VHH binders against A-type ATP synthase subunit C (atpC). Designs and how they scored, part 32

Target 1, 342 residues: A-type ATP synthase subunit C (atpC), of Archaeoglobus fulgidus (o29103)
Amino acid sequence: MITMIYKGNRAAWAYIVARTKVMKSRLLKPEDFRKLLNMEFDEIVRYIGETEYKKEIDELGYKFTGPRLLDHALYANLARTYRKLIEVSFGASKFLIMKYLEKWDVWNIINIIRGKMANVQPEVVDDILVPAGERDMDFWKTLLVKDIEEIVKSFEGTPYYEPLSKIGSEDMSKIEDGLYKVYYRELLKLNPSDFAMKLFLDFIKMEIDIRNVKTLLRLKAEDATPDEIMECTIPGGYELTEEELRKLAAMPIDEMIKALEGYWFWNDVQIEGKEVAAVEIEFDKVWIKTISKRASNYPLSILPVLQYIVLKKVEVDNLRVLGWGKYYGLPSEEIERQMVIL
Key: E = the ipSAE of ESMFold2; O = the ipSAE of OpenDDE; V2 = 0.75 times the mean of E and O plus 0.25 times the DockQ between their complexes.

## First folded at step 9 (VHH; framework vhh_7aqx_2)

Design V3 (from U4 with T106V T109I; at its last look DockQ between E and O 0.73; V2 from the best seeds 0.78)
Fold by OpenDDE, look of step 9:
Structure V3 (fold): chain B 342 residues (1-342), chain A 124 residues (1-124)
Amino acid sequence: as target 1 above (342 residues)
Amino acid sequence: QVQLQESGGGLVQAGGSLRLSCTTSGRTFSSYAFSWFRQAPGEEREFVGAISSSGGRTYYADSVKGRFTISRDNAKNTFYLQMNSLKTEDTAVYYCAAKYTYRWLVSPIEYDYWGQGTQVTVSS
């Protein structure tokens, strides 16, 4: 069965890539975001309502207003888009897309738990749920009305149960980290049996590096111990192996920064004089550029599809930042500071 | 783990002042963007203001501009909400929250850390 799903042929990849390319063409352009930055909140809602998000804006507009409307509509669209991607995929592509999108199960779990702990209204949590992973929206809605113990129990027999079982005894941040570690661990169990799988796994490992370098820099700036840093990083990176991370974590900040220049994700990133947050944005930009380049190098592969998945997420994130910022009356400069526009 | 704890709430007459504190524990204070939220009974949690990770930038909701000030003291791992010229409509539970990424303009639920809240009641 495993062998069968990995036997992708050139024609199959061409098909899914072509479909994805069309979807990619509908993403907002940098100039669109520049226009949006000069709009008021209501104008932005109207603008978005005339784009690929029209369906969700129209359908949710009767019930939601303000930034919640945007969040709910954007995440609903995101989920719908990803499900559509799964629907039009098959064989190896479908398998890999689904595996990658399981990340959203982790997202949903975390936000549900956060909602419970912060005593946030369940409806607000519902706004940001993304049923693009293994579980459907009905499942997630059932959890919204459960207590934490019941939620944890709902994941018995799954790899996520172990981290969740620690709720109440460990910090939530560690639990969240643990959940993502499980997600990546499970992905990394996949056998690189063919070229498609190898590309996929490399993609995953590189994503891990991006997460880890941001974590590393932030924690180091906070004077975290090497052990603390290691607890917060994800094993299985592309170049940031556990050994490498341990070495870096033990270095003085200046030395560490210098050492980081030798890794794939360093593309003239400037750290001096910048806030950690600003540096993180640079790494996200590098990641997007890197994905683009690799997708170009392997055009008949899973990479163009994964690129789209990432870009779609980035778009949604940008629009959300824009919506909340404008709604709160923040200056465009601050809003733009939190956006990734390439 | 970072833990947030609000303090300083209470009963005050309209026109009066309060200073809320949010004390952080677990990790250093400097890498987080902090926000104040408030929630009145039966209403949604609303944004009050925010301070950037470096403390160099502050932002306020229109409803509190000119009256409220957010500041931070890194040495004490605490940031503050100074509330002046309080109005009855300012009555709410006030929460502090922290975001551990550069995107803090997100749904409140997406904040990484929340305090338990402190009650502020402004009487006429």
Scores: ipSAE 0.852, ipTM 0.935, lowest interface PAE 0.5, mean pLDDT 92
Fold by ESMFold2, look of step 9:
Structure V3 (fold): chain B 342 residues (1-342), chain A 124 residues (1-124)
Amino acid sequence: as target 1 above (342 residues)
Amino acid sequence: QVQLQESGGGLVQAGGSLRLSCTTSGRTFSSYAFSWFRQAPGEEREFVGAISSSGGRTYYADSVKGRFTISRDNAKNTFYLQMNSLKTEDTAVYYCAAKYTYRWLVSPIEYDYWGQGTQVTVSS
């Protein structure tokens, strides 16, 4: 007598992937961005208010106007969407989604500190907080009224304390790098105990590669020393290991560019005649294409969910660039240059 | 010590002109876009204008277009805001700010470096 044995992990992945597919269907398409680029700021807000962002625009429109309305609505929608993914997930999928989204705690820490250093009102910083990580919005709002010393004390006993303790003695960019290093280091402590975990960890390592190639190119363009470059990179990449990064950082820039052509992320990338910012946009596109291919190859895994998480963030980033660009009065060509479309 | 420092503020009559400077030091800013913001008491910081990292493009808020000009002197590590045809509505503390050129169309909160501000008062 043969009994069919049901594998719980496949059922959990099938469910969350199905939910994610519905959410993905509501993402704006390239055609939508082409229309938006031809609109004035107020028209953009009206258009977005007829999309998946309607709830946030309607609820916040009575309190906010202009770019603050847009920022607050976009980040509130992002947070609600990410919390929904956590809510409807369970088991291994919930664990991995929660771990990945913890990077939003780093985002919130950085921007609260930036607000303190720039002497801006706490209410303005609130517009861009994303309570999608480990800590909730009440926690972040409590930090908005604390001074920097009190904020640092709030993280005593956590891995984030070490980089935060250096505020005042190191440049803020190094503190920000340190916070992301903590985030990725903690993720890489997870063991590749099964294939699903290996897919997740490989995704993380490839994401680190993308971040590190951007850092390498940025710092070489600024004539940073190899030691300065290595200080700013994140250990644990997929192909850009610490050893590989040391070799690349020591090369003259022309030789380094040639060497980079041999890595997974240098497919179809054109660097000739492009500014550093444009090259970074190309790597964003490479990452999106790579995620899509891997998710298609492993459709009952965490990869389609991670794909959606990345694509939703890209959409919010594009809408923010669009909104701020139109509000500042920039021409559509410059705004489009800073967007990641398709 | 990374530093942005504004200078050139002061009192001016409506219709007059004033030139603000933002001097940079302590790191390389060649890959940074620079923006001018202003803030009147009790109000939020307002975008005035920006210059690209290459210096090849300048941008202005509608309220100042045609009256203000932003420029950069790379040899002096200094950015300028030339303000002409000043109005009482231009009264504010003016801030210089820098943002790494990758996706620099962001909220003021996300700018990487700020100056301490310089007061501009336009009387009429």
Scores: ipSAE 0.754, ipTM 0.882, lowest interface PAE 0.9, mean pLDDT 89
ESMFold2 (binder alone), look of step 9: mean pLDDT 80; pTM 0.822

Design V4 (from U4 with S107G; at its last look DockQ between E and O 0.77; V2 from the best seeds 0.00; counts 0 for: unsure alone 58.0 < 65)
Fold by ESMFold2, look of step 9:
Structure V4 (fold): chain B 342 residues (1-342), chain A 124 residues (1-124)
Amino acid sequence: as target 1 above (342 residues)
Amino acid sequence: QVQLQESGGGLVQAGGSLRLSCTTSGRTFSSYAFSWFRQAPGEEREFVGAISSSGGRTYYADSVKGRFTISRDNAKNTFYLQMNSLKTEDTAVYYCAAKYTYRWLTGPTEYDYWGQGTQVTVSS
């Protein structure tokens, strides 16, 4: 039964996987990033202007300069790329791509709120919005001119209202975790009715594990209580179930780190108390490697498409780290420490 | 409630010195990188410098390198900007900001916590 479902899903996925393969071939390679690390900021912008980002650099270069040009171009390209994936997909692939990309609504909410709290001008926040989820850019632009209370009211009647209603009474990191809880909870309502849906849901659950191990390590290093840790973690992980998380959260940090060696995301990960902040890079590398292996094992499924979606974000993140690092005047060694290059 | 609060701003003559403090409260910030930004009227926020969570790495914008020093005292939940040889171009509102993650190289909109700012005015 599983074999028959898998074979049918492989044939149904051939189109979107082929389109995704072409898009993936245009991603920057590790050698490109090593070359970019030797450039100054203006050279980097010119280099990027001759890549898949040409359209955005050309269109925005007459209005923006410096880091704003870079941020706007990178995020506008990310949004256009993700909307292209939706546009060229059909049926089950389109549904799953759209559901996954709804996380960008959470990205936009968080950054609009951060910008308001930091008294950053709305025009600067606009540079990093990614209208690739459920809401369009017009919706996000209306939020840019509202105060926080009005923004929260804009989500009344949605699942996102509850975490947003706690702004001012809860720490902002808990608000952000609450927003992602809503996003993942809604995704996990999908039933694993066939093998294709199971592949998607397992991917989501593994992504939750990656997020939760980062949260667990962060909060243990900050001496958070087990109850505080559980409030900030997302239920529904692949191996880090709520039961497993409660056990780990109750352990002393050194015992907990030893216990983590038994989970799928442990492989050559080295964590020390002072270096918990470096965890993001190491677990991102493990996640990328795991995605690649699973996509290779199921090449005619949603997995190669999800792999591309993740890799494109990683590329944008690396280019942002590079551009901001060079603009701030940081040495190449520190910039490289903050990049994910495999 | 989690807060960052700047202090130590004021009016100083060119060539003078000031020390800004950013006091943190409401959580442990030992895992956070801290940055100073400044904003002159009508301008966008400008990076001044940063200090790693351990305090072992400091970074400075070219415009302040050699004149400004960033430090942190995790026991006092305080992060500092020592400003020497001040110039009229240093006049701005100075903000402290905190970013959780090893990857703090972002624009100002993505910092997790901000202070409300302290005015520094350098007269000649």
Scores: ipSAE 0.648, ipTM 0.862, lowest interface PAE 1.6, mean pLDDT 87
Fold by OpenDDE, look of step 9:
Order: sequence, then C-alpha cells, then structure tokens
Structure V4 (fold): chain B 342 residues (1-342), chain A 124 residues (1-124)
Amino acid sequence: as target 1 above (342 residues)
Amino acid sequence: QVQLQESGGGLVQAGGSLRLSCTTSGRTFSSYAFSWFRQAPGEEREFVGAISSSGGRTYYADSVKGRFTISRDNAKNTFYLQMNSLKTEDTAVYYCAAKYTYRWLTGPTEYDYWGQGTQVTVSS
C-alpha cells in the first residue's frame, strides 16, 4: 500500500483540485433546490434532464419511468462521476479517492442483502446500486441473482466476510454496523506517512465522529445501555474515542448533551425541543461546513476532492428525497425537512 | 433485528372497513418512520402513507386520502392503517416498512425493514 502512495508534489495536487473545482461548479445551488421544491414531479424530471444528469436521464428513459427513472439516473450519475474522479486522478490522490469510495461496496452489499430479505425484485435493487467502489457493476449484478448464502460466500477471503457470515444469527442492523466497522478499520490501518495521508485519515476520523454522535444521540434517546451504544459506534473517531464514547454513553442525556458542546462538531447545534432526526440533519450540515473550511485551509490537498465527493452525494440524496416526495404527493415542507441545503 | 409483522388483512365488501396492524420487535420503535405500501398482482409496490418517527405527522397518497388513517401506539410497538370506504381497487398485499434515517422519503428498496405483507381483498 505504501508503494501506491507517491509523494504528491504541489503541481499534482493543483491539477486534481482544479479538475474537482470545475466539477464542483456544476453542482446545484440552494436556489435551484428552492425552485425544484415548487415543481411537480414531471417538471422536476425535465429540469434534472437538462442538467449534469442529462446523459443518464436520456439513456435510461427508454426503460424506466417515474421515480425509478430518477433514482436510477441519479445513482448512475453518481457512480459515473466518482469513476471520473478516479480516472483523472493519479498517484496519492487516486489511491486515497479509491480507498474512500470503497464505502460504496458496503452500500451495495447492504442493499442487495436487504432486497433479498424483503423479497424485492432484483431489478428494483439494481436501481440503487452504485458501482463506485472496488467492485464493478458486473460483480454486483451477479449477486442480485444469488441467494444470501451464495452472496456471503462470494466475500470469502475479504474483510467483509466476517460480518456477513453472521447473517441469520444476528440482527441485520448489527451486520450493517459490522460492515462499516470493517470499512473504517481498514482505512485506519493506513500509515500516516506523509501530510496527504494525515489529512485523509483526519477526514475519515472526523466522519466517524459525525456518525457516532448521531448514533449516540439516537440510542441515548431510546434509553439504550452504554454497552449497547458502544456496540453501535465505530472506533477510531477524531475526538470521540472509545473512552470518550463510553463516558458519554454512561451520562444522563442532559449531561451528555452538555458534554457534546465541547467537541469540534457541535458548532451551536440546537437539540432542545427537536426531533432526533432534525438534530442529525444539523450535524450533517456541520460536517459539510467543516469540510469546506478545512478544504479552504489546505487547498492543495486531498480535502477539496473529498469535499466534492461529499457534496455530490448530498446533492443526489436531496434530489432523491425531492423526487420521491413529489411522486408520493407529500408537501414541500416535509420534503425540505429531509433535505440538506447549504 | 427489528422485525415487522402485519396483521388484520382479509376479505371485505366494497364500502367496508379494515384495520391493519404492524407490530415491531425491539426497543427502537420510536426512532423509526413508518410507511404503508401495497402491491397488486403484476404491479409495482405503491406508497399508501407514512407516519413520522414522533407520530406528529402523517401523509397519504392521493388515492387513499380521506379514507385511510395511519396511527401509532408506542406502548405497543405497533402502528396502524385504518382503511375505510374500501374499494375494489384497494385490493393488494399491504406491507409495512420502517426507515431509521431522517431521509425516509425513498423508494421501497431503501427502507430498512419490511413486513411479510397481509392480503386485503375488496369484493364488489
């Protein structure tokens, strides 16, 4: 792995950052989402079909309609975009981008398994697959037609086999947590050999904190035991170490909330009187803002690229929520409630 | 594992009523948004309605507005679909589903948990 991390010079980072900046400029703006919120479903599809998603909308329009078209097109675009990042990257940047994007393998695994368990048609599951990780679409398609046992077997020899092998004996939620734990564990094995790697690892650790604080708040609100909370959190956070998490988990909820104010991710988050879901959105906003700030502090680094990756995901998620919300006939207020617009 | 189990389905005449129940296992009932879906033979799974995690907000498809009501009982870890003024076109397998994240407005595939479904048949 070390051999794959070439010391990126300033020029190399400038190149990938410049390319990413152009891609970032094509993201939808808050005002675009405000317009979309006032549109009907068909109008939204037309609108999106005239943006960076045009290719996927046009290509999939012969086979898909309605919200499935939109979902499939959005995820296809996401995958294509991430693959493009990999293609235009090299050396250290390519390595780090690829490593980060391996999380989509976990995404695909989980959705395939869930689909099987829910007896969902394989074609429908295919709509939400994102082949941006280590495995290609052909691999994922092969799994769609396999039973759970065969799927598990397909991961023998990989770090993901251990959590998957527990299917049938453990709760799916725990298996999912286990898969993500594996993903993060593998990332954290990387040696901080240079400044680029350090920034990358810090990014990962901070992402873990965001995930953990959301988990912590949700479970604490449900009166989960400290042990239960610890089972659901991911080790290796930036400031939320296992020790810190254990301490927080053991506190009364009011004390815990107070204690959380001292961490990097709090940034004036208001918890009182809000649903846990609303609080989670706030942390996602904090995360986006934090990434932006850090990327600005280190403009010739991996951070601007990672920022874009995150923002692109957020955009796709917002558009999906919008599409399904409109299709289901929900009011714009509820749709907006579930969006992250900054 | 959170398990969802539907009950209350059956045969009913047009104009009649049914009440479906979805019982969840586990202690995290209050953290989930719940939705009802239905699927007729040869058709895609259709959104019927949803209730927020707090239970404070409910939403319905246009086809069932005014006739169907969703509610929840946290003490029983159960949420309900009250179906009134049933029509023949309401005939389907009804599924309950749960979403843990705040983004519960997704397609059926991305819901975290599903019930096995309960058959509702409305006769003329």
Scores: ipSAE 0.845, ipTM 0.940, lowest interface PAE 0.5, mean pLDDT 93
ESMFold2 (binder alone), look of step 9: mean pLDDT 77; pTM 0.806

Design V5 (from U4 with Y100F T109V; at its last look DockQ between E and O 0.90; V2 from the best seeds 0.81)
Fold by OpenDDE, look of step 9:
Structure V5 (fold): chain B 342 residues (1-342), chain A 124 residues (1-124)
Amino acid sequence: as target 1 above (342 residues)
Amino acid sequence: QVQLQESGGGLVQAGGSLRLSCTTSGRTFSSYAFSWFRQAPGEEREFVGAISSSGGRTYYADSVKGRFTISRDNAKNTFYLQMNSLKTEDTAVYYCAAKFTYRWLTSPVEYDYWGQGTQVTVSS
């Protein structure tokens, strides 16, 4: 693994950052989303078909319609975009990008299993697969036609086998958590051998904090026990250590909220009177802002690239929410409530 | 383990009414968004309606607006789909689903929990 980490020089980082910057410039702006919110579903499809998603919309339009077209096209574009990042990267940057994007393997595993358990058509599952991780699309397609036992077996010898082996004996939510725990655990095994790696690991740890604080708030609102909360959180956060999480989980809600104000992710987040869902959105916004700031502080590093990866996902997520919402005939207000627009 | 279980399905004549129930086992999560879906043979699973985590907002597909109503009883850990003025086109397996995130306008695959479904048959 160490041999894969090449010491990046300033020029190398400048190159990948420059390429990423161009890609970032093509992301939809808040104004675009405001326009889209006032459109009908068909108009939205047309609009998206004239953007960076044109290729996928055109290629898939003969086979898919409705929100499935959007989902499939958006995720296909996402995968293509991430693969492009890998292709134009090299040395340390490529290594770190690939490691981060392994998250999508977890995504694919979970959705395949969910699809099976919910008796959803395999084709519908296929729509939301993102082959941006270690495994290619062919691999994932093979799993779509397998039963759960065969799927689990397919991961023998991998770190993901352990949580998957619990299917049938444990709650699926815990299995999902377990899979992500494995993902993050593996990342955190990386040696902070140089500055790039340190920045990367800090990024990962901060992401863990964002995930954990959302989990913490949601579960605490449901009167979950500290032990239950700890089972659902991911160890290795930036500031939310296991010890900190345990302390917070044991506090009354009001005390916990106050205590959370002292952490890096608290940026004037208002919790009182809001639904938990609304609070979660605020943390996602904080995360995006924080990444932006850090990327600006370290412009010749992996951070601008990671920022783009996150922003691209946010865009896709917003567009999906928009597509499904409009297709279902929901009011724009509800659709916007589920979007992260900055 | 959180489980969803539908009940209340059956055979009914056109113009009739049914009330479906979705019972959650274990802890009731107020932060869940709940949705009803239905699937006719050979067709894709389609959205019927949803209720927000707080229960303050409900949404319905155009095809069922004015006829169907979603409600909840927290004391019973149960969500309901009241179906009135049923039509033959409403014949399907009805599913309830729950999503533990603020983004519930997603593919059905991304829902965290699903019921096994209950058959609703509307005869002419």
Scores: ipSAE 0.863, ipTM 0.938, lowest interface PAE 0.5, mean pLDDT 93
Fold by ESMFold2, look of step 9:
Structure V5 (fold): chain B 342 residues (1-342), chain A 124 residues (1-124)
Amino acid sequence: as target 1 above (342 residues)
Amino acid sequence: QVQLQESGGGLVQAGGSLRLSCTTSGRTFSSYAFSWFRQAPGEEREFVGAISSSGGRTYYADSVKGRFTISRDNAKNTFYLQMNSLKTEDTAVYYCAAKFTYRWLTSPVEYDYWGQGTQVTVSS
């Protein structure tokens, strides 16, 4: 019955929203990140070890050091946090949370395959696995010991088999895009049976827009053809429909940028003096601001829960950038350039 | 199909110099940050340095700072690692890697493309 849509109402959402508000209150604040930017790596680990990440730092500290300790602890905490959210939810909220978090299966598949192709030790790949989707950690750990052919066979009978079956015959970036296309296609098959589902599907379509505008700008800067661009985009956007994407992909970049100014994700974007690649961070900021506004407008819905899921990921991403940047010896200015702080 | 290929490795005496090249094929890589990594037997891959997508910013690990220089020639789709004052400790397989997103401060696992590696051996 997990695949069936459950009907919900505003009163049914009160519990999960209240639980999510408590979890959200524990997120690091912007001022915490500014303080962390002035710390050395070991100070950062100690600081994080006195936050919501204490459990993971304590448990992993005897086995790992350096950025591996931090990566493993951050992703383990992310997974535990997401599983807790599923655990305390029920009915329609549990169904939607589980469906959204299935993207982490795609994350795990991609990074296991990347590790095999780059001849990276399985133990290092394990540091960044996030067992928050359909499959559990035991499943992912068994894949770490398999070769690529065996991994592909493990997905026979699933929608993910088709893109995985093309490994060796297609460019790896197309395989990875194909996996995300499967994930979003399956989500978009959900029927808008009530207002809660409508809010969820609109959120998904807007997320697709953010992903696609980044792809469009990057590939245009790389002089990709319109056909190449369309192959890399995810169908089903909110305003960036397939037809809109085809028109934009065919334009010279200056005309395309002018046309993009009318879309929901561009009105608040600050691009003055920035490279095209740096504009991707502005889209992440716009997405976070948009999620916050919509969650405020619908406070007894799935939206505050999805907001938290996104914000927790942003926090983990920022902490990982800090850890790797300090470990590599980079100046705080470059580290901050790769962070999303609001 | 997008590919990275290193060249220029080999045997060199301590105190010598060597220049590695990383040539890309397929699409233009003007939006990619590129990093050099190295790996000695039995060790994890070690960050050597990186160059921003625009080429205006370069960064180096402390162990190579002042001795190694990274540059890029976008017209040739080629990235370079100039290694001077080589030490026996620099002996490793050297890899170039490309990151498709703006956040290249990540685990090496998450890099999108890797070269096959080129051996650099520094003898006394």
Scores: ipSAE 0.686, ipTM 0.874, lowest interface PAE 1.3, mean pLDDT 88
ESMFold2 (binder alone), look of step 9: mean pLDDT 80; pTM 0.824

Design V6 (from U4 with S107N T109I; at its last look DockQ between E and O 0.50; V2 from the best seeds 0.00; counts 0 for: pae E 5.6 > 2)
Fold by ESMFold2, look of step 9:
Structure V6 (fold): chain B 342 residues (1-342), chain A 124 residues (1-124)
Amino acid sequence: as target 1 above (342 residues)
Amino acid sequence: QVQLQESGGGLVQAGGSLRLSCTTSGRTFSSYAFSWFRQAPGEEREFVGAISSSGGRTYYADSVKGRFTISRDNAKNTFYLQMNSLKTEDTAVYYCAAKYTYRWLTNPIEYDYWGQGTQVTVSS
């Protein structure tokens, strides 16, 4: 199936797609990860310091060492890369890229709050902040030294205030879920007024499905009640609607797994004999394959850009798994099982 | 709702031993990795060690390696920190924490659940 690219949107997308193709070409390849799996931690850091991460490794290497150097460099590079994407975009593409990347404000809020609750020094939280959303680094640095009450007040008048106002009366996991619910709810308020917006919204709904199937499987493995499961899922999925989720949550786990075979994300997925963490990786692989296919079908749209945004994060995740695993002496095959490589 | 509860803290002389327990309630944690962290007044929360969901892999900070041992009993929903050859520098509040995925073990902000902490004081 071939979809005609609409005149008028083609010029708006051509530039940003071309820019993202160049950035995508600099992503680490499967062969790079094969080399890295045979390295010790210090060798990995040096290897990364000769890639797109050179700037961050060079700037941070005098101040940090070990896994903290790696975390800080990886997340700082992620943030710089995402900010660059916004910087070189304009018009409708910039709007959608910025809306999607607002999830990183949620990431930063969650990690700052978790750091305060765990009494973690602000500089440790700074290692993993990604100032790529609506708020800039100066804003996040200001929050690092505030107490929780002042942090919550900083979001007064925004949709994020509601879940944050429940800190102290609700479990932190429910507050984190609430923040993501707000993020996705606000995104889904965008109307599918044209085909380009429909492509974006379908991508968002499919992302919600992937998040929700992971949540469903995890909580079923924990013997959570259907009501508890529904509290933790994000409304607005592509095929995992709230109605579908309620039906699945009420099933015994064996029947639920059979029922999942009928959904778009159930393509050659094997759950039997796998731990929950390994199943999550299978769904991440399915998502990446799906994004790739859809981006190739609609090459002058937001989809190649969203693909790159996802792939860059996957690369950072893989490098974190690799570096931390090697630092603590995990066998290479155990590390590889936790990576998402296609 | 989901709760971790530490026990076994107290006062012990340098060179002595102490065993901490962390009991879970609310849900089974058979799929979680568990960690111990510690925090002295005015300092950051420090990773002590972790144990995998199956119990087959353990990890330790350099400062405690060879002196501390982590174990778990999934049937009792309890995991343990055996602390031997204690030093005055080991004085801290010790926290247990649970993590769903096997990634990013030493950063406290990556953990899903925390206990309230138990004081360990090592006298000279």
Scores: ipSAE 0.192, ipTM 0.625, lowest interface PAE 5.6, mean pLDDT 85
Fold by OpenDDE, look of step 9:
Structure V6 (fold): chain B 342 residues (1-342), chain A 124 residues (1-124)
Amino acid sequence: as target 1 above (342 residues)
Amino acid sequence: QVQLQESGGGLVQAGGSLRLSCTTSGRTFSSYAFSWFRQAPGEEREFVGAISSSGGRTYYADSVKGRFTISRDNAKNTFYLQMNSLKTEDTAVYYCAAKYTYRWLTNPIEYDYWGQGTQVTVSS
């Protein structure tokens, strides 16, 4: 696999980038979301059924209804899309795409556990599984019928076992953080052996920063101790190193906010008077913009592909927020507030 | 681990009222958004309503709008569901749930903590 990473040439990148560009062109635009916000749930489903999600909507429509239909269709499409990326990629690109998409293993683990804790029907969890990581759908389905203890045991010998073993003794949020820490830790073990890898790792580190700043702000607002904050942050960020995080965590909130203005992710983000959720959305927007800019700077690289992966997820999330909100009759303004629309 | 405990359920006649309570353990009550869900036998768990961490915003499912009210008391680490004008179709196990608010999805899977539920039965 290492040898394949070094065999990447400009032509290879051009190919995968071109394919990704076509896929990107099919994403919904901000204007589309604005239209959707003025629709009823059934209209939204119909609308989505005429887009890139048509296949999934048509195939699942006989079995599912309501917001579950939407969720299942969206996540099925997401999985299919990501698998397609893997399928059309090769060499270094394929390797990096697969490594990044291992995140979805963490996603699936978390949702399975959440489902168990909520005592929801296994089918509900099945709706949101995304088999785009290392494990296949069969594996995840086997976990749906297991209890928490059996689930934890199923990960014995893997890096995820340690965080999972803490179920029942620690807060679920900490367990989730632990799982992501494992994911990122594994990625950061990769050596920046070439320029492609360097770009990839920088991307990962920047993503970590976005997660960490959200965590930092949330926990600081809760008057968490510096140690508590450090336990919940992910090491290996682009600019938020462990040292930096510790310094920030120890500051009064006002000072911390001021200090955060000096980092790459602070692009005129307004925190004062806003709910934490709103601030988080702002950072997501910054992240999307930043990825876009970097992808433009390095057009024949992994970055345009990663950008698409992120944007596709954002689209799915927006549609989910929209669908569930509309289904239960939430105000459009509130729904919009929770969406990431640029 | 944050624990949620529902109380206040019971049998009530149609048109009557009940007040459910959800008591939370832990020190970070004010940081959580809270929601009520309900589940009738053989049915999926459905969203009833939610209240923001600050308490400044509340949202309700169409099915309960105008009849149900959610409130919170941070000093008591408790939030409430006031149910008025109850109908037979409101019969269900009611669950309280808590989450850190990034997004207020009405999907149960999005929540971090759940209560054990309290039975509400509305008779004709």
Scores: ipSAE 0.653, ipTM 0.884, lowest interface PAE 0.7, mean pLDDT 91
ESMFold2 (binder alone), look of step 9: mean pLDDT 81; pTM 0.829

